# VHH binders against Probable ATP-dependent RNA helicase DDX59 (DDX59), part 31

Target 1, 164 residues: Probable ATP-dependent RNA helicase DDX59 (DDX59), of Homo sapiens (Human) (q5t1v6r416to579)
Amino acid sequence: NVRQIILWVEDPAKKKKLFEILNDKKLFKPPVLVFVDCKLGADLLSEAVQKITGLKSISIHSEKSQIERKNILKGLLEGDYEVVVSTGVLGRGLDLISVRLVVNFDMPSSMDEYVHQIGRVGRLGQNGTAITFINNNSKRLFWDIAKRVKPTGSILPPQLLNSP
Key: E = the ipSAE of ESMFold2; O = the ipSAE of OpenDDE; V2 = 0.75 times the mean of E and O plus 0.25 times the DockQ between their complexes.

## First folded at step 15 (VHH; framework vhh_8emy_2)

Design v08 (from u03 with T111P; at its last look DockQ between E and O 0.89; V2 from the best seeds 0.66)
Fold by OpenDDE, look of step 15:
Structure v08 (fold): chain B 164 residues (1-164), chain A 125 residues (1-125)
Amino acid sequence: as target 1 above (164 residues)
Amino acid sequence: QVQLQESGGGLVQPGSSLRLSCAASGFTFSDYAMHWVRQAPGKGPEWVSSIRGSGGDTNYATSVKGRFSISRDNPSKTLYLQMNSLRPEDSAVYYCARYGYDSGRYEPSGPFDYRGQGTQVTVSS
């Protein structure tokens, strides 16, 4: 069972919103996956998370070796990392059962990717939350997101519903 | 507004101890990691120590590890730095610091987004 939350967040406000989420006791359930759209962003945001919140954070992307990525995932499952900032490099078959919160910091490029990312939580009967930041740069997926999330009873941002 | 006020600095002899304090206001103190940084004359800023918002996890520069201890009291919104076995090279202005959000899409805006006026620590015979 995945609780989906769609938040309208302009790009300059994304960091602040992320940190608010990470500091929210009701939402923050480590380990947390944060998805971004670029490798450099993953590294920088992970560093920002560490510096601003003090949380144990690490980035994962395709430029890291397979061994590094395996170690990071192992660390995530073992509680070594409280936040993992990731590009879309996590395979579909990975067992991330311990993850209870996913934040799509950047909107996925497709609904398939969206489903893939939010599928990292709520596995094997566990409850999870997926928070997705959306704005005008994501207008291509507005209707698809609305169609998928609306039946769940989740509240959608007015900006999304009023968009052509 | 975010405010940080350092205190506790002074002139001490090598080998002595000193405890710095930082009073924070204007933000939810416990939500933020806090840092001590120092700057000696003619040198750039040097990170000294950090502590996460909830406390517990601490980190130290190699130069102070084993001698300095960072701690915080969230109810009183106070950050501390216990400095033991002080050395002349520890002489600097010590700042309490916090990162901000405003610069860049992914990175923090800088090491001194928020800091106090600093407190002078001088270690000399």
Scores: ipSAE 0.513, ipTM 0.786, lowest interface PAE 0.9, mean pLDDT 91
Fold by ESMFold2, look of step 15:
Structure v08 (fold): chain B 164 residues (1-164), chain A 125 residues (1-125)
Amino acid sequence: as target 1 above (164 residues)
Amino acid sequence: QVQLQESGGGLVQPGSSLRLSCAASGFTFSDYAMHWVRQAPGKGPEWVSSIRGSGGDTNYATSVKGRFSISRDNPSKTLYLQMNSLRPEDSAVYYCARYGYDSGRYEPSGPFDYRGQGTQVTVSS
């Protein structure tokens, strides 16, 4: 029930690709959850989303207090935010939120984390999409990504398939 | 190539109204929030107003709320700033601008990288 799209995106091109996704009427189904690999990155990218598109965006990560994280999640449920940029610190807090689009801006460190992050889409029988940006920095996981995604019929990047 | 061109400035008396226009080209206009920024002689730049790509969400600096109104016409790729009840303190060069995504891994770029040449507004007796 989760469509997994894998895109080859070099680090300098990731923001451009994200903004193409956020402006695509077929893909953009707010609220959108975007995962990055560092706290400062979450803050900066959330600011970029708001300044460039005007979408209501906020960051969430472990340096936010538990009270603050709960308030952000409540605001998300109430429609206060269209994009949430996170380091994945939320644990089970996002399990209750209906999300139709996840973007792994940075590839997670493990396949267990990948599975948890894409599991944020497609609640209550709803279909959803998970888009993941990869490049040579995520090379350790290429085999596992290919094994998981190839049977779904999605087109994988040639750079992934041709990796030794 | 991003191109922004402001027009509609001039010399007006206090209490007057003025409408600024900004013609945009070289990018998908409706994908971007647009901003007005002004700079008075001897002062740093001051953000004035912004509007979402769709035109639904507008924001204003406290100094202009209730007097200025931002709007856009996406088919003609034009941004507007209606300025009412003008004061001498509003005298500045006004720039339309956007932000970009071509700097750093996460950071936005702009707005002075993505602005026009400006249009002069002078409010004086």
Scores: ipSAE 0.649, ipTM 0.839, lowest interface PAE 0.9, mean pLDDT 87
ESMFold2 (binder alone), look of step 15: mean pLDDT 80; pTM 0.823

## First folded at step 16 (VHH; framework vhh_8emy_2)

Design w01 (at its last look DockQ between E and O 0.91; V2 from the best seeds 0.69)
Fold by ESMFold2, look of step 16:
Structure w01 (fold): chain B 164 residues (1-164), chain A 124 residues (1-124)
Amino acid sequence: as target 1 above (164 residues)
Amino acid sequence: QVQLQESGGGLVQPGSSLRLSCAASGFTFSDYAMHWVRQAPGKGPEWVSSIRGSGGDTNYATSVKGRFSISRDNPSKTLYLQMNSLRPEDSAVYYCARYGYDSGRYELSGFDYRGQGTQVTVSS
């Protein structure tokens, strides 16, 4: 059981919304898995999380070496990181962590990837939350998002519902 | 509007102690890691120390480890720097600061918010 929250967030406002989530004691259950579009974006956002909040943050993506990935996974298992910022490529390697919160900072390009990413929540029999930021860049997926999320009872953004 | 105001500096002898304070307003203080940065005459800014929003995790520049201690009191929105065993090379204007994030989708904006500073002078 995954609670799916969809938030309308324009690109310039995404960092502020993420920091609000990470500082919200009801939502923040470390480690938090944050998905972004690109490898450089993962590195930059991870640094921003660490410097702004002081939370222990790391990025994972395909340009990390095998040695770096092994060290990151060891650190995650030992509780050394509170926030992991990833592209979608290494999400399967993160199966070894137990997460209760996923944030799709960037909406994935397909509903298949969306389902894969929110599937990181609730492992080990836990309930969890997936929060996804959307805007007009994801409009081709709005019908599919509504179809999946509306039956769960979650309130969808009016900007999604009123989109052409 | 973010406001930071430092105090507690002064002229002291080598080996002395000082406690700096920083009063914060205009933002949710406990949500932000806070930093001390110092600037000596004719030099660029030097990061000194940081502390996470909750007050647990602290970090120090190697030049001050073991001599300086950062702390915070979140109810009073106050950041502190206890400075022990002061040396002439610690002489600087000391600023409290936080990072900003208004430059692009992912990246930091740097130390966009800092106070006016408080002067520390260590001289015999």
Scores: ipSAE 0.535, ipTM 0.795, lowest interface PAE 1.4, mean pLDDT 86
Fold by OpenDDE, look of step 16:
Structure w01 (fold): chain B 164 residues (1-164), chain A 124 residues (1-124)
Amino acid sequence: as target 1 above (164 residues)
Amino acid sequence: QVQLQESGGGLVQPGSSLRLSCAASGFTFSDYAMHWVRQAPGKGPEWVSSIRGSGGDTNYATSVKGRFSISRDNPSKTLYLQMNSLRPEDSAVYYCARYGYDSGRYELSGFDYRGQGTQVTVSS
């Protein structure tokens, strides 16, 4: 069961919003997955998380070796990392049962990717939360997101509902 | 408005100890990792130590590890740096610092917030 939260967040405010989420005792349940749309972004944001909050953070993307990725995932499951900033490199078959919070920092490229990323929480009967940042630069999936989230009873941003 | 104010610096002999303090205001202190950085004359800023918001995890530069200890008191919004076994090369202005958000999409803008600093001079 995945609780989906859609937040209207302009690009310059995304970091601030992320850090607010990470500092929210009701939302922050480590380990947390943060999804971004580029490798460099993953590295930079992970560093920012570490330096701003002091949380143990690591990035994972395709430029990291398979051994590194395996070690990172193992560390995530073992509690070595509190935050993992990831591109869309996590396989669908990967069982991250310990993940309770997903943040889509950047909008996924497709609805399939969206479903895949939020599906990292709420597995095996566990409750999870998926927070997705949206804005005018991510209008492509507005209809699909609204269609998926609306039936759940989740509150949608007015900007999303008023979009043509 | 974010404010940081360092104190506790001074002139001391090698091998002595000092304890620096930093009073913070204008933000939720416990939500942020805090840092000590120092700058010696003619040198660039050097990161010294950091502590997470909750106060549990600490990190140190190799040059001060084993000699310096960072701590914080969140209720009083105060950051500390206990400096033991001081060396002449530790002489610098010491700043309490916090990172800011006002930069690019993913990266940090640097230590956007720091105080006026406190001078530490280690000399025989």
Scores: ipSAE 0.706, ipTM 0.872, lowest interface PAE 0.5, mean pLDDT 92
ESMFold2 (binder alone), look of step 16: mean pLDDT 81; pTM 0.820

Design w03 (from v05 with G110T T111G; at its last look DockQ between E and O 0.09; V2 from the best seeds 0.00; counts 0 for: pae O 2.9 > 2, unsure alone 64.3 < 65, placed apart)
Fold by OpenDDE, look of step 16:
Structure w03 (fold): chain B 164 residues (1-164), chain A 125 residues (1-125)
Amino acid sequence: as target 1 above (164 residues)
Amino acid sequence: QVQLQESGGGLVQPGSSLRLSCAASGFTFSDYAMHWVRQAPGKGPEWVSSIRGSGGDTNYATSVKGRFSISRDNPSKTLYLQMNSLRPEDSAVYYCARYGYDSGRYELSTGFDYRGQGTQVTVSS
């Protein structure tokens, strides 16, 4: 079962909001996957996570060699990394059973990608949480996401409900 | 209501030590990482140090690493900053700060959600 949380977060506040999540005892369950939309962003964000939170963080994207990516994933599964900041390079066939928290730092490009990203948690009967950041620049998929989340009883951002 | 109150600041000479305290109330202290931030005149806020809720993990800005030590006492809901080998450039108002997240809330984050009134630290000969 995946608990889906949609948060209204303006772009300048995204990093701080992520740090709040990572520093929240109730939410932070390592290892955590953070999804971003660009490679440079992944590197910078991972560095920021390490600096501010002290968590063991690493980025993964297409510019890293296949060997590096394999080692990172292995490290994630073995507990070597507490946070992995990723672009959409993780294959659908990859079983990340240990992941309990996913943060969509950037909005997925499609509902298929959204479902794929949140599907990284809650596997094999485990409870997981998926947090997705949304704002005026990234609300294209909001209604589709809302339709998916609504049956779960999750609350939606008033900002979008009152001003669609 | 979340409240944070800093204390322990003062005027000290370079090379001296100072210990700041922050009394927290109005929330489950151990559930949140706590932070020290400082702001010097004419400068923007600067992150200084962080400690996780459990108290086991600490982080420091490069400028204070090796000189400052953050700690917390969860039963008394108190945050500490031990500042050693103080330098003039450490002069600032020091704030105890907390990020806020409630799974039942949807807020636009514009920074630290909670901070105290601050305590002035002045390092001068």
Scores: ipSAE 0.059, ipTM 0.474, lowest interface PAE 2.9, mean pLDDT 87
Fold by ESMFold2, look of step 16:
Structure w03 (fold): chain B 164 residues (1-164), chain A 125 residues (1-125)
Amino acid sequence: as target 1 above (164 residues)
Amino acid sequence: QVQLQESGGGLVQPGSSLRLSCAASGFTFSDYAMHWVRQAPGKGPEWVSSIRGSGGDTNYATSVKGRFSISRDNPSKTLYLQMNSLRPEDSAVYYCARYGYDSGRYELSTGFDYRGQGTQVTVSS
């Protein structure tokens, strides 16, 4: 129900790949939810998205108050934001948002987290895409990624399949 | 190779208008937000305005809002700044600019990675 795309992207190339995705008219379906592994990273990347592309972008993480998160969710649903950059920690209400594109800029620390993050994609009757960036820093999860994604028919990066 | 070249500056009286142009090449112009930045003698750079890659959404520094208008023509890869009601404090070298993304995992580099040589705007007497 979710198209899961796994891309091999070294850390220095992740921003370039993200901007390519956000400028790809076939992939970019606002609003887009982008996951990163730290709060400062969410703030910095959100600013980078806005400055590079001009898209309306905002960050979400645990240092945002419940009121701030609710206002961000409302703005997202009203079309005020095209890109939301978040850590994997979402509060009540925010974890119920639904989008057509998720980008795991950083691979989550567990497969449970991965499933929760890609679960933001799709509504009844709508298709959706989850794109995940991996490299050797995520190697402890390669087996689990392959087990989950390979049966879906998606082509996995050879660097993942050939990893120890 | 990214190239940006500004033109259209000059010496004008207060209250006058000028239109700056910036010719862009060496990158997919429509993928990038474009910015105008100005620098007066003895001052640090001041961000003036921005426009998203597709056009439309624009932003302005408080000092120029209502007087300046940014626009772009993506087919001709040209950025514009219409400057109305010019004041002596608008005197500066004006640069068109964009960010690059080759530094850091999440952040952009300090300052603008790409800018032209600038065009002088002088508002006097």
Scores: ipSAE 0.610, ipTM 0.818, lowest interface PAE 1.0, mean pLDDT 87
ESMFold2 (binder alone), look of step 16: mean pLDDT 79; pTM 0.805

Design w04 (from u03 with G110T T111G; at its last look DockQ between E and O 0.08; V2 from the best seeds 0.00; counts 0 for: pae O 5.3 > 2, unsure alone 64.8 < 65, placed apart)
Fold by OpenDDE, look of step 16:
Structure w04 (fold): chain B 164 residues (1-164), chain A 125 residues (1-125)
Amino acid sequence: as target 1 above (164 residues)
Amino acid sequence: QVQLQESGGGLVQPGSSLRLSCAASGFTFSDYAMHWVRQAPGKGPEWVSSIRGSGGDTNYATSVKGRFSISRDNPSKTLYLQMNSLRPEDSAVYYCARYGYDSGRYEPSTGFDYRGQGTQVTVSS
């Protein structure tokens, strides 16, 4: 089962919010996947995670070789990395059963991608959490996400409810 | 106010060396990791190197590892990039950038909260 949390987070506050999540003992369950929409952002954010939180972090994106990607994923599963910042390069067939927290730092490009990303947790009867950042610049999929999350009883951001 | 100013760029031949500097002001320099990024014509920005606030930990892009060296002098609030064995593909505008999380600023596509105006590096025979 996947607990889905939708947070209203303005762009300037995203990094701070992520670090708060990573420092929250109730939310932070390593290994953690953080999804971003660009390769440079992935590298920089992963670097920031290491330097600010001290957590073992690495980025994964299309500019890394297949061997590097495999090693990163293996390291994630073996506990070598506590945080992996990823673009949408992870295949659906990849078994990441150990992942317990997913953070959509940037809004997914489609509902299929959203479902794919949050599907990284809660597999094989395990409990997981998926946190998605949303704001006025990234609310295109909000209603579709809301329809999916609503039956779970999750709370939606009042900012979007009051100003759709 | 936070300010970053790059210098040291120029036209050099392949195999040569160049040292870039970045003068920082308006914030506690040692509290922030600093980064070098570059952008070549017709290409998106590329991360080059980073250094922790204390100066102890450094990271490099695969394309520059072994050739470039990042360093900083916290008392003078200056960031450096020593570039050795330069190649034509190193030609770009080089920017120093801060990656803060509490400034209330956010640059889309990069995530930086502050960066300089850049300095041009051209490697050509």
Scores: ipSAE 0.018, ipTM 0.350, lowest interface PAE 5.3, mean pLDDT 88
Fold by ESMFold2, look of step 16:
Formats: structure tokens, C-alpha cells, sequence
Structure w04 (fold): chain B 164 residues (1-164), chain A 125 residues (1-125)
């Protein structure tokens, strides 16, 4: 129920690839959940999305108050935000939100977290897409990524398959 | 190469209307929010209006709300600013602009990365 797409994207090209995804009418189904490694990164990338595309974007992470996080989630349910940029830890607060597109802008540091992040798209049986950016910084997980994604029929990047 | 060319400015009397145009090339126009920014002599740049890539959701500075209307025609890659009920304080060079994404891993640009040469609007009796 979750289509898993793995893209080879070097860190400097990640923003460009994200914006290509957000502008792709076949992929972009708001609201979109974007995962990043850190709180400051979530704030900065959310601002970049808003400035470049004009999409309604907000960040969510642990430095946001409990009240603020609940208001953001309420706004997401009501259509106030089209893109939410979140750290992985607080993504669990989105358990009640139906999302058709997840972008792992940063590959999580473990496969357990990867599974939790992509599972938010497929929660409650809803169809959706999870797109994950990888590069050599994630090489310790390449075997595990291949094992999980290969059975789904998605084409894996040659750089992942040919990694020494 | 990203290029933006403004036109349609001129000298008009208070209460007049003008329509500014901006021809865009060198990028996928519909992918980007577009902005109008103006700069009067001796003042810093002032953001005027924005419109999302698809042509929905518009925003305006409080000083121009109700008088100015931003629009775009994505097939012709053209941005517009309809300026009605012009006032002397609207006199400025008007630029169309967009942000870039050539920066660090997450960081937004600190200013508009791309703008045209501008078009002069002068409102004077």
C-alpha cells in the first residue's frame, strides 16, 4: 500500500530534487511530510520551500511547544499546510494524519526509523508513496534498504547496487 | 540562464492605473513563486506582492492591498502586476523576482537571487 522510491541524491542536490517532487503533479499530493535530520534543518528547509514554491509550509520538532505542535497538526488536518517538515522523532505525533506522500530528505540512521517513517504513508490502509534520498552517507544501510525495497519491484539506484 | 525583463512602467497622474509585465525565461516558470519588489530613491527594497507557481494563493503588502493585483500566465511565462488608484508613494523602480535554491543543504536564500533590471513607475501631478 506504500510505493517505496529510492533516489540517489547528493546532499547539495537534495533541495533541487525535493522541489522537482513538489512540482510533479503525479507525485505531489498534499499534505506532504518531509523528514530531515535536525531541528534547525527542519526550520530552514520549510522556509526554503515556502520562499521558492509559495506552498504553505511549516516545521515541526521538539523545540516547538506542545501547544504549538498540536496547533500545527490541527492546521494540517484543516488544510492550512501543504508541506510539513519534521524531524524523525516527532513524526510519531502524526499518527492520526493521513498522508499520501512522504519524502525522507535525509535517510534515517536506522532501518527501524525508516520503517516508521514510510509507514505513516500507508497507515490505516491508505495508498501512498515514500521517496527516500540516499547517498554514501547511508552506505551502512544499503543492504537493508535493498532487501526491503527490492521485493516491491521499485528500481533501485545503480550507485546503491554497485556500492563496494 | 535565468532572465527576467520588466516592462510597462511610466509617468502617470495620481489615481491612474498601470499594468506591469515581466517576461521570464531560462527556468520552468510554473515551478516558482514569483514576487514584485519595489525600490524608491533613498529607500531599501520593499516587497509588494507574491503569487505561487500554480497561480493560486496571492499575497500583498498592506500598503497596496485592494489596489494592486498580481497574476501570472504560465503558458506564456509572464508575470503581471495590475496597479490601480496609484499614489505618489507608489513611485519606485519595480522588479520581478524569484528565490533560488543554490545554497547549503537546507538553507533558504537570504535575498531574492534573481531579478530583472526593473521598470520605473512615477506617479506625479
Amino acid sequence: as target 1 above (164 residues)
Amino acid sequence: QVQLQESGGGLVQPGSSLRLSCAASGFTFSDYAMHWVRQAPGKGPEWVSSIRGSGGDTNYATSVKGRFSISRDNPSKTLYLQMNSLRPEDSAVYYCARYGYDSGRYEPSTGFDYRGQGTQVTVSS
Scores: ipSAE 0.563, ipTM 0.768, lowest interface PAE 1.1, mean pLDDT 86
ESMFold2 (binder alone), look of step 16: mean pLDDT 79; pTM 0.808

Design w05 (at its last look DockQ between E and O 0.83; V2 from the best seeds 0.59)
Fold by OpenDDE, look of step 16:
Structure w05 (fold): chain B 164 residues (1-164), chain A 124 residues (1-124)
Amino acid sequence: as target 1 above (164 residues)
Amino acid sequence: QVQLQESGGGLVQPGSSLRLSCAASGFTFSDYAMHWVRQAPGKGPEWVSSIRGSGGDTNYATSVKGRFSISRDNPSKTLYLQMNSLRPEDSAVYYCARYGYDSGRYELPGFDYRGQGTQVTVSS
C-alpha cells in the first residue's frame, strides 16, 4: 500500500521542500529514495543532502560501476545510507523492501516510470509513502497523475486540478 | 532572521586548548547540520568540522582529526568546538556556518550563514 502525495513545487523551491520532508519526523523513514532526472543532479543533490542535513547520503546512476551500484544497494539495505539519490537505474526486479519513503524530486518521464519508482515502497504488505514534486515544467503528465491519484482519495494541488 | 555568533577565541600557546561556542537563532537549529570553518591570513576558507542536526554523526578535516571535537546542544541552540593540542597552523578566524537552501535546483549549497568569527591565535 503506497500513500501518494502530489506537491506543487517550483524548481527553485525543490531543495527546500526536500529538506523539509527529510526533517519531518512523520515523513522521514530511512532509507529514503530520491529520484532525479540526471546523473549530475544525483551527485549534486546527494552532496547537498549531506551538507545541509548531515544525513548519510549517496547517489546512484549509470556512470557508477556495477560493483559500486551493488555496494550502494547493499548499503541501503543494511542501513549504511539514510538517503539514496537515484536516476532511473534501479531495475524493476530489485527488492528494496526496507524503503518506506520515495521522493520524486523530478517528475518521471512517463507514467510507467512513475509507477516503477513509487513501486519501490509498499512492497510485501508494508506501508509506504511516495511524494512527487510537480510544476509547470511537468504538464505532460498532469492528466495521467490526476487520473491515477484522485481515486485514492489523496489531495491534489489546485494548480494541477485547474490545469487544462 | 538567521543569526550565528561565535565566541571563545583568543591567544594561546602551542599544546593548549580552547573551546569555541556558537549561539544560533532565527531557525530550527536541530534541523540543520552545523559546521566550523576557518580562514587564516592569505589562505582561503578551510572546512574544519561538521555535525548533523541530531548530534549523532561528526566529521573532521584530516588536519584536525583526533585533536578537535565538535558537539552541539540543541535545546540551547549552541554549537561547540573543543580544540586540543593546538598548533601554530591552527591560527585563523573560526566561523560557525550553516548551508542555505537559496541555490539552484542542482547547485551546491554554500555557507550562506555564518557569524562574525572568533580569532584563534596559537603562538609561543
Scores: ipSAE 0.578, ipTM 0.819, lowest interface PAE 0.8, mean pLDDT 91
Fold by ESMFold2, look of step 16:
Structure w05 (fold): chain B 164 residues (1-164), chain A 124 residues (1-124)
Amino acid sequence: as target 1 above (164 residues)
Amino acid sequence: QVQLQESGGGLVQPGSSLRLSCAASGFTFSDYAMHWVRQAPGKGPEWVSSIRGSGGDTNYATSVKGRFSISRDNPSKTLYLQMNSLRPEDSAVYYCARYGYDSGRYELPGFDYRGQGTQVTVSS
């Protein structure tokens, strides 16, 4: 009941694609976890989401204190945040939180991390979606991505399939 | 093309009320948080208030809390600012504004769009 969608998105277009997803009434099921590859990126993107849409958005990463991280995670459980932008390091600390939508804004550097991040989707009886933005920066993972996603029936981007 | 057009300003006495309107077109209005920003002569822009796309969550600068109220009517694509208990310090050109999401990777650029503004002058 977890759908894995892979989208070809160049870095300058990623924010636009994210906001299209967040405004899609069929896809947007708060709370949403958005994964990025750096702490500054998490801070900047969470502010952009809040300012553009007004959605309750916060960042979580390793430079947050342990008390701050606990409070953010508790706030997620209590419905205080609709979008959380996180680095992959803290994604494993969200194991008590289930969501219906994960967006890998940045493709993680390993398939192990990819699996952990998409594992935040779904509870028994709920459908969930994991959307991942990919481009040539993750070329070393293309075979692994195709191998994992192809059996699910999702259509892979031609740019991934035709990559040399 | 995105357009924002403010109206409802004027010359008023201290303690008066005004209601500003902003007509929006060229984009899906309900997808965007909307903002009011004001600029007095010789000063930089000052953020005043914001409202979520759905109309639920509002925020205010401390200088206007309790006196100003932001609202929106999504079917008519109109943003409002009710300004009560006006003071000479509130005199400024008022702009409605939105941020874009179609530029940069992570960064929030400045406001992508704003109207031509409406003048509010509180004289005594």
Scores: ipSAE 0.430, ipTM 0.753, lowest interface PAE 1.9, mean pLDDT 85
ESMFold2 (binder alone), look of step 16: mean pLDDT 81; pTM 0.821

Design w06 (at its last look DockQ between E and O 0.92; V2 from the best seeds 0.72)
Fold by ESMFold2, look of step 16:
Structure w06 (fold): chain B 164 residues (1-164), chain A 124 residues (1-124)
Amino acid sequence: as target 1 above (164 residues)
Amino acid sequence: QVQLQESGGGLVQPGSSLRLSCAASGFTFSDYAMHWVRQAPGKGPEWVSSIRGSGSDTNYATSVKGRFSISRDNPSKTLYLQMNSLRPEDSAVYYCARYGYDSGRYELSGFDYRGQGTQVTVSS
């Protein structure tokens, strides 16, 4: 289904890692969904992506109207945006979108949301990748992450495996 | 260390052309959108143009659109600005620049990286 890559990335290094991913020809397959944990973060990071890389990027979150959100998602599918940065809790619109790459810039607060977010990848027989940045801020989910990802054969960060 | 060095400025008559160059080093040039910014005496910086890392997309300030053309050569790590139909109001120090992002989880740091600039003076 979905290749689940878990990377240990401290908060100050997350932007650098994201830009590396977006410039990596093997990983970057637009359109890309990037998930963050707050609305201001979505706005700021989408601006950073556009101004640093030149990729067409925009944010989506609950302060955008339903009409705006639908237009942004349509634009993502039609190539108007190559990267959409979103908060994790959204209405029906984002749950229906399928892409080739998801980046959980911020690890979601629950495994239910993690599963929903990575579920945007690899539908209809397509190969897809979900990359998740993790650090001690998501420690309470380490066990659940290991249980889900370890059977897939993906290498888990030692910092996650060695956590008490 | 990120280094940018502009060249190609000069004193020219209105209607003339100039081609500015910017040599870049200390970063993966093709990963970054690059920008031209200019500053006239007694004024703040004015954004002029930008180009995507791949070179495929360009943008221009309204004041220069149709007269200026930005380009890049990624193998040589060089940014260019072709300036045609120059006007006295184009007189400024021209900088090549890129954004920084070293602070905070999400934020840009502004145009933290720019060269020493190259002077363009268009006589009346």
Scores: ipSAE 0.650, ipTM 0.837, lowest interface PAE 0.9, mean pLDDT 87
Fold by OpenDDE, look of step 16:
Structure w06 (fold): chain B 164 residues (1-164), chain A 124 residues (1-124)
Amino acid sequence: as target 1 above (164 residues)
Amino acid sequence: QVQLQESGGGLVQPGSSLRLSCAASGFTFSDYAMHWVRQAPGKGPEWVSSIRGSGSDTNYATSVKGRFSISRDNPSKTLYLQMNSLRPEDSAVYYCARYGYDSGRYELSGFDYRGQGTQVTVSS
């Protein structure tokens, strides 16, 4: 079972919101997956997480070698990393990771990708949480997100519901 | 407003020890990793040590590893740096520092928060 939380977060406020989530004892259940939309962003944000919170963070994306990616995933499973900032490389392929918290820092490019990313939680009968940041840059997906999340009973941000 | 205030510096002989303190206010202290950085005359800032918000994990620059110890007391919002076996090359202004984050999407803005620093001079 996956609890889906949709938060309206403007781009300048995303890091702050992420750090608040990572410091929330009710939400933060390591290991945590944070999804971003670019490789450089993954590296930078992972560094930011590490420097701000002190949590053990690593990035994973397609520019890392297959060996590196495998080692990172193993480390994630073994508890070596508390946060993994990833591009869509984890959402589409490897079924090795079951986590308790996913944060879509950047909106997925499609609803299929959204489903794959949030599907990383709630596996094996475990409860999980998926938090997704949305704003005006993601208007094209507002209808699809609302359609998917509304039936679950989750509260949607007014900005999303009031958008034409 | 975020405030950091360092203390405990002084003039000491090589091989001696000092304990630096940093009083923090204006933010939830335990939510942030804290850092010590130092700057010697004519040199750029040098990272010295870091500690996780919970205090459960610490890191050190190679130059101070085994000699310095970082710690924190979250209830009193105080950061510490125990410096043992001091060397002349440790002479610098020491700053308590916290990273900031600007409106940028992913990156840090740097050590936006630091105090006035405390002078440490190691000389025979």
Scores: ipSAE 0.646, ipTM 0.840, lowest interface PAE 0.6, mean pLDDT 92
ESMFold2 (binder alone), look of step 16: mean pLDDT 80; pTM 0.815

